# Ledger of designs, part 36: miniprotein binders against q9bqp7

Target 1, 240 residues: q9bqp7
Amino acid sequence: VPQNWFPIFNPERSDKPNASDPSVPLKIPLQRNVIPSVTRVLQQTMTKQQVFLLERWKQRMILELGEDGFKEYTSNVFLQGKRFHEALESILSPQETLKERDENLLKSGYIESVQHILKDVSGVRALESAVQHETLNYIGLLDCVAEYQGKLCVIDWKTSEKPKPFIQSTFDNPLQVVAYMGAMNHDTNYSFQVQCGLIVVAYKDGSPAHPHFMDAELCSQYWTKWLLRLEEYTEKKKNQ

## First folded at step 24 (miniprotein)

Design Qj19
Fold by OpenDDE base, last read:
Structure Qj19 (fold): chain B 240 residues (1-240), chain A 104 residues (1-104)
Amino acid sequence: as target 1 above (240 residues)
Amino acid sequence: SPELAKELVQSVEWLLKEVEELLRMGDLWYAAWMARLAVDFAEDTGDPELIRRVALLLVRVAAIAGRPDLVEEAIRVFEELARRNPDPEIREIAEEAIRRLREL
């Protein structure tokens, strides 16, 4: 049980979208601060088993691709991920704010992969927006807040070149989503709360993306795990 | 090294525990994901008994989930396992897992 328990949901906020929700998605810039990011907390609190498995995967990939090949692979994965997020931001942004859609960004297997998911996405409220949990003292940059199949979700988009997920980004994905959710629900920059999460894994070959929907109950369970990771991080920093 | 082999086995055992926890939590998608990962790392051990345990767990997760997508993903994992392994025992494990998945 976390020593510093804090609720994931804010009872002072309505779950119902206020009719006054701006037509334009929120895009709050991430402020560079001494406050740890969700990603940093998760990265620095990985278990020895997670670290081992990641290293094992890396070594296997190096054996297959060579060191230079692995570096190239990693760079490509990063670039593809970035381009995918940029493309999604462009797609999900209101038409009036659509910068010149780089048609090249839209011509990807990843975009093809998520088409069936995008059909169920509506009511975009935030895109690439910073969240801060003032009490728990962490920040994050969430990909998207939107309705998926009529349920308001924190959506996290992931890319996978292989049917086997990129292990580094996937172990703690549910924790990342709920961390963003909990922060947003208590961030004064947001007037609403979210109770659901959605992880979408897009595939390079254009095969249908896999949506993982997390309801409020599941999010609450992961929130407890997140709090434990945050406490571990805080303890490690005190001892440094 | 023997130490690395031991640590690999321990890490696979850890994954198995994580899968069980995810099942308890009701996160079937992530349970299946972690179980597929466990199969991949168990393969590296070359231990048929460990591979069998992980395979059965993935089959169980897929069965509980009742989702065609998760079943198909599991089948793909086992097809690849069978393809990559010259060990008849490992191939048999994979083939049996596929049979069970097709019966869902």
Scores: ipSAE 0.804, ipTM 0.914, lowest interface PAE 0.6, mean pLDDT 90
Fold by OpenDDE base, fold request of step 28:
Structure Qj19 (fold): chain B 240 residues (1-240), chain A 104 residues (1-104)
Amino acid sequence: as target 1 above (240 residues)
Amino acid sequence: SPELAKELVQSVEWLLKEVEELLRMGDLWYAAWMARLAVDFAEDTGDPELIRRVALLLVRVAAIAGRPDLVEEAIRVFEELARRNPDPEIREIAEEAIRRLREL
């Protein structure tokens, strides 16, 4: 049980969009400060087993690809991920803000993969927007806040190359989503709250993406786990 | 090294516990995801008994989920396991898992 309990949901906020909600998605810039990011907290609180498995995976990949091949693979994964997020931001942005869409970004297998998900996405509230939890003292950059099948969600877009997933991001994805959710729900820059999460795994080959929907109950359970990770991080930093 | 082998087994056992926790939480999608990872890492041990345990867990997760997509992904994992392994015992485990999944 977390020692420093804090609720994931804000009772002072409504789940219903106020009529005054801007038609334009929020894009709050991430301020580089001393506050740890969600990603940093999760990375520094990985279990010994997680660290071991990641290293084992890396070793297997190096054995298969060579050291230079693995570096190239890693770089390519990050680049593809970045381009995918940029493409999604462009797609989900209002038409009036559509910069010249690089048509090349839209022709990716990952974009093809998520088309069926995008059909169910509406009411975009935020894109690539920073969140800060002032009380719990962490920050993050969320990918998207939108309605999925009529439910407002924090959406996190992941890229995977089948059959070999990039394992580094796999263990704590639900925690990342709820961390963003909890921060957003208590960030003064946001006037609304979110109760659901959605992880979307897009595939390079264009095969249908896999949506993982997390309802409010499941999010609450992961929130408890997140709080424990945050406490562990805080304790480790005091001892360093 | 024997030490690395031991750590790998321990880490797979940890994954099994995580899958059980995810099942308890009701996150069937992520349980299936983690179980597929467990199969992949169990394969590295070359221990048929451990592979069997992980395989049975993945089958169980798929059965509980009752989702065609998760069943199909599990089948794919076991098909690949069967293809990659010359050990008849591991192949049998994979084939049995596929059979069970197809019966769902």
Scores: ipSAE 0.801, ipTM 0.913, lowest interface PAE 0.6, mean pLDDT 90
Fold by ESMFold2, fold request of step 28:
Structure Qj19 (fold): chain B 240 residues (1-240), chain A 104 residues (1-104)
Amino acid sequence: as target 1 above (240 residues)
Amino acid sequence: SPELAKELVQSVEWLLKEVEELLRMGDLWYAAWMARLAVDFAEDTGDPELIRRVALLLVRVAAIAGRPDLVEEAIRVFEELARRNPDPEIREIAEEAIRRLREL
């Protein structure tokens, strides 16, 4: 239970789209500063069991691929993830034209995997946009804010290779989404708020992506867990 | 090593507790995802009793969720478990789990 609870939602903000709002998605630049990022907080507050399992996974991959093979694998996964996010930003941005897009970004199984999800996405409000929670003192860079099947969501895009069910951030994906949501809802760069989350897991082979919708109640439950992680992070830094 | 094997078992048991919390929260999709990861690490222990415990948990999660996609993902997990393991006890665990999942 956190000692200092703070609300995820802002009662002074509407979650409804405004027809007079600009149609161009927000892209607030990430500012270099001293406050911690969501991903740093989560990485620094993993339980010993999380750390052990991630290291065990790494050792199994090294045994399978060799050290050089593992380095190549992780480098390739990082590059594919980066290209996937770039492609999605391009696809979802009304500022982009087909002539300006990198054709290699659009040629991936991951993009094919999400096509059925993208049909249900509309009203894009933010893409690759920084969020800051000034009161709780953390920052993040969210992937997308848009309507999914009529609900305004913070959307996180994930890549996965089917034969490898474990991925590095699976333990904390929902915490990341709600941390971004809470920050956005209390960030003066944004005039609206978001109460739902969506994690979309795309597959390299093009298989249909799996959407994970998180309604407001579920987001509130994960928010409590996020607050505990942020509290733990803060206490660790005070003692160092 | 004996210490690493002990830590692995304890970490799988931690995963089981996390799956139960996800069930309590009503996050059935994430509970299923975490349960599939628990099966993978339980296999790593080579302990048939632990593998059976996590297999039954994944079957239970799929049953509660009532989602065909989660059932199909679980079946694939157990098909791979049976394929990778020559131990007949582990194969029986996987085959029983598949039978239960197909009856859903």
Scores: ipSAE 0.812, ipTM 0.928, lowest interface PAE 0.6, mean pLDDT 86

Design Qj2
Fold by OpenDDE base, look of step 24:
Structure Qj2 (fold): chain B 240 residues (1-240), chain A 104 residues (1-104)
Amino acid sequence: as target 1 above (240 residues)
Amino acid sequence: SPELAKELVQSVEWLLKEVEELLRMGDLWYAAWMARLAVDFAEDTGDPELIRRVAELLVRVARIAGRPDLVEEAIRVFEELARRNPDPEIREIAEEAIRRLREL
């Protein structure tokens, strides 16, 4: 049980979007500060087993591709991920729909993969927007806040190559999503709250993306795990 | 090294526990995801008994989930496992898992 329990949901905020919600998705810039990011907290609090498995995966990949090949692979994965997020931002942003969409960004297997998910996405409230939890003292950059099948979600887009999942994006994704939810729900820059999470795994080959929907109950369970990771991080930093 | 093998086995055992926890939480999708990962790392051990345990868990997760997409993905995992392994015991484990998944 976390020592410093804090709710994921804000009882003072309405689940209903206020009519005053901007028609344009929020894009709050991430400020570089001493406050740890969600990603940093998760990376610094990985278990020995997680670290081992990641290292083992890396070793296998290096054995298969060579060191230079693995570097290239990693760079390509990063670039593909970046382009995918840029393409999604362009698709989901009302303002960018008017700009000449770089057709090349839209011609990806990943974009094809998520088309069926995008049909169920509406009411985009935020894109590539920073969140800060003032009390728990962490920050993050969330990909998207939108309605998925009529439920307001923090949406996190992931890229994967079939058949092997990219291991780096596997272990702590639910924790990342709920961390963003909790931060957003208590960030004064946002007038609304989210109760659901959605992880979308897009595939390079254009096969249908997999939605991992997390309801409020599941989010609450992961939130407890997130709080434990955050406490562990805080303790480690006090001892340094 | 024997030490590496031991650490790998321990890490797979940890994944198995995580899958069980995810099942208890009701996160069936993520349970299936982690179980697939466990198959991949169990393969690295070359231990047929460990592979069998992980395979049984993935089949169980797929059964509980009752989602065709997860069943199909599990089948693909085991098809690939069978293809990559010349060990007849590992192939048998994979083939049996596929049979069980097709019966769902």
Scores: ipSAE 0.818, ipTM 0.918, lowest interface PAE 0.6, mean pLDDT 91

Design Qj22
Fold by OpenDDE base, second read of step 27:
Structure Qj22 (fold): chain B 240 residues (1-240), chain A 104 residues (1-104)
Amino acid sequence: as target 1 above (240 residues)
Amino acid sequence: SPELAKELVQSVEWLLKEVEEILRMGDLWYAAWMARMAVDFAEDTGDPELIRRVAELLVRVARIAGRPDLVEEAIRVFEELARRNPDPEIREIAEEAIRRLREL
């Protein structure tokens, strides 16, 4: 059991959005503070085995692509991911806030891949919005909060190239989602609570994206793992 | 190097434990994902026994999940494993895994 136990769900918040919730998705800016991000916590608390496997994968990719080829690959993965998130934000934003949709952003295989998921997405509450857990002292930038098949979820969008996904983006994904959930549920900037998580893996070739749904029970289990990672991070920083 | 080989084996053993934990949590999709990764790293060891253990785990995960998409993905992983390996023992492991998956 974590020493610094804190619940993922807030009993003081309703699962139902209040009628007073703005029709416009929240977009709270990330504050540049000394507070660690979820991503930073996870990266600095990887196990020796995770680090080893990531390095092994990198070495194999360099052997296949060359050093310059691997750098280009990594840059392209990052750029494609960024463009995909920008396109999704544009799609999920209300029409009144739609800047001129760059039609080129919408013509991606990744956007095609997620079309069937987007049909089940409604009630968008937040897009690219910062969350802060004041008690546990961490921050994050979540992709989306919306209803998926009638269940309010933190949604995290991932990009993958078939057949081999970018391995760096696969470790600790469930922990990232529940970290955002727990922070949002206790962030005073939000009036509502989430009980579910959704990881969507979009594919470059336009093949149907994979929705990984996490119910409240599964989220609670991953939350315990997240708390342990956060404690490890805190201890490492005290010893530096 | 022998040291690198040892570390790789230890890391695959760690992945096997992680998959078992994820299975206990009931996250079948993520278990399948991690098990597929474990097959790739086990292949790098060249140890047929380790590859067999990982293959059995992936087949078990696919069976528990009962999802056609995960079964098909696992089949593709083993088809590729068989294609890339000239070792008859590794090919046999992959082919046996495919047979078991098709019976699901």
Scores: ipSAE 0.828, ipTM 0.923, lowest interface PAE 0.6, mean pLDDT 91

Design Qj25
Fold by OpenDDE base, second read of step 27:
Structure Qj25 (fold): chain B 240 residues (1-240), chain A 104 residues (1-104)
Amino acid sequence: as target 1 above (240 residues)
Amino acid sequence: SPKMAKELVQSVEWLLKEVEELLRMGDLWYAAWMARMAVDFAEDTGDPELIRRVAELLVRVARIAGRPDLVEEAIRVFEELARRNPDPEIREIAEEAIRRLREL
């Protein structure tokens, strides 16, 4: 059991959005503070085995693509991911806030890939919005909070060029999602609560995206793992 | 290097434990994902016994999940394993795994 136990769910918040919830998705800016991000916590608390496997994967990719080819690959993955998130934000935003949709952003294989998922997405509450857990002292930037098949979820969008997702994102993605859930559920900037998570893996070739739905029970199990990672991070920083 | 080989084996053993934990948690999608990754890294060891253990685990995950998509993905992984390996023992492991998956 984590020494610094804190619940993922807030019993003081309703699972139902209040009628007073704004029709416009929340977009709270990330404050530049000394507070660690979820991503930073996860990166600095990777196991020796995770680090080794990532390095092994990198070496195999360099052998296949060359060093320059691998750098280009990495840069392209990052750029494509950014463009995909921008396109999704544009699609999920209310029409009144739609800046001129760059039609080129909407014609991506990744957007085609997620079309069947987007049909099941409704009631968007937040887009690219910062969350802060004041008690546990971490921050994050979540992609989306919306209803998926009638269940309010933190949604995290991932891109993959191959049917096999990028190994770097695979190990800790569930922890990232529940970290955002726990922070949002206790962030005073939000009036509602989330109980589910959704990871969506979009493919460059437009093949149907893979949804990974996490129910409240599974989220609670990953939350315990997240708390242990956060404690490890805190201990490492005290010893530096 | 012998050191790298040892670390690779240890990392595959760690992945096997992670898959078992994911199964206990009921995260079958991630269990299948991690098991597929374990096949790729086990292949790098060239150890047929380790590859067999990982293959058996992936087949078990696919069986528990009962999802056609995960079964098909596992079949593709083993088809590729058989294609890339000239070792008859590794090919036999892959072919046996495919047979078991098709019976699901």
Scores: ipSAE 0.810, ipTM 0.914, lowest interface PAE 0.6, mean pLDDT 90

Design Qj30
Fold by OpenDDE base, second read of step 27:
Structure Qj30 (fold): chain B 240 residues (1-240), chain A 104 residues (1-104)
Amino acid sequence: as target 1 above (240 residues)
Amino acid sequence: SPELAKELVQSVEWLLKEVEELLRMGDLWYAAWMARMAVDFAEDTGDPELLRRVAELLVRVARIAGRPDLVEEAIRVFEELARRNPDPEIREIAEEAIRRLREL
């Protein structure tokens, strides 16, 4: 059991959106503070085995693509991911806030891939919005909070060029999602709570995206793992 | 190097433990995903017995999940494994896994 136990769900918040919830998705800016991000916590608390596997994967990719080819690949993956998130934000934003949709952003295989998921997405509450857990002292930027098939979820969008997801994005993705859930559920900027998570893996070739749904029970199990990672991070920083 | 081989074996053994934990948690999709990765890294060890253990685990995950998409994906993984390996023992492991998956 984590020494610093804190619940993922807030019993003081209703699962039902209040009628007073704004019709416009929340977009709270990330504050530049000394507070660690979820991503930073996860990166600095990877196991030796995770680090080793990532390095082996990198080496195999360099052998296949060359060093320059691998750098280009990495840069392209990052750029494609960014464009995909921008396109999704544009799609999920209310029409009144739609800047001129760059039609080129919408003509991606990744956007085609997620079309069947977007049909099941409604009630968007937040987009690219910062969350802060004041008690546990971490921050994050979540992609989306919306209803998926009638269940309110933190949604995290991922891109994959191959049917095999990128190893870096996959190991700790469930931990990232529940970290955002726990922070949002206790962030005073939000009037509601989430009980479910959704990881969507979009494919470059436009093949149907994979939805990984996490129910409240699974989220609670990953939350315990997240708390242990956060404690490890805190201990490492005290010893530096 | 022998040291690299040892570290790789240890990392595959770690992945196997993580898959078992994911199965206990009921996260079958992630279990299947990690088991697929374990196949790739077990191949790199050159240890057929380790590869067989990983293959058996992936088949078990696919069976428990009962999802056609995960079964098909596992079949693709083993088809690719067989294609890229000239070693008859590795091919046999892959072909046996495919047979078991098709029986699901």
Scores: ipSAE 0.783, ipTM 0.902, lowest interface PAE 0.6, mean pLDDT 90

Design Qj4
Fold by OpenDDE base, look of step 24:
Structure Qj4 (fold): chain B 240 residues (1-240), chain A 104 residues (1-104)
Amino acid sequence: as target 1 above (240 residues)
Amino acid sequence: SPELAKELVQSVEWLLKEVEELLRMGDLWYAAWMARMAVDFAEDTGDPELIRRVAELLVRVARIAGDPDLVEEAIRVFEELARRNPDPEIREIAEEAIRRLREL
């Protein structure tokens, strides 16, 4: 049980979209500060087993691809991920509909993969937007806040190559999503609340993306796990 | 090294526990994902009994989920496991898992 329990949901915020919700998705810039990011907290609090598995995966990949091949693979994964996020931001942003969509960004297997998910996405409220939890003292950059099948979600877009998923992108993803939810729900820059999470795994080959929907109950369960990770991080930093 | 093998087995055992926890939480998708990952790392041990345990768990997760896509993905995982392993015992485990998945 977390020592410093804090709710994921803000009882002072309504789940109902306020009529004052901006028609334009929020894009709050991430400020560089001493506050740890969600990603940093998760990375610094990985279990010995997680660290071992990641290292083992890396070693296997190096054996298969060589050291240079693995570096190239890693670079390509990051580049593809970046391009995918840029393409999604362009698709989901009302303002960018007027800019010549780089047709090359849209011609990806990943974009093809998520098309069926995008059909169920509406009411985009934030894109690539920073969140800060003032009380728990962490920050993050969320990919998207939108309605998925009529439910307001923090959406996290992931890229995967079948059949070997990039293990680093998936281990703590549920924790990342709920961390963003909790931060957003208590960030004064946002007037609304999210109760659901959605992890979308897009595939390079264009096969249908997999939606991992997280309801409020599941999010609450992961939130407890997140709080434990955050406490562990805080404890480690006090001892340094 | 024997130490590496031990650490790998321990890590797979940890994954198995995490999958059980995810099942208890009701996160079937993530349970399936972690179970699939556990198959890959169990394979690295070369221990047929450990592979069998992981395979049985993945089949169970797929059964509980009742998601055809998860079932098909699990089948693909075991097809690939069978393809990559010359050990007839591991192949048998994979083939049995596929049979069970197709019966769902």
Scores: ipSAE 0.817, ipTM 0.916, lowest interface PAE 0.6, mean pLDDT 90

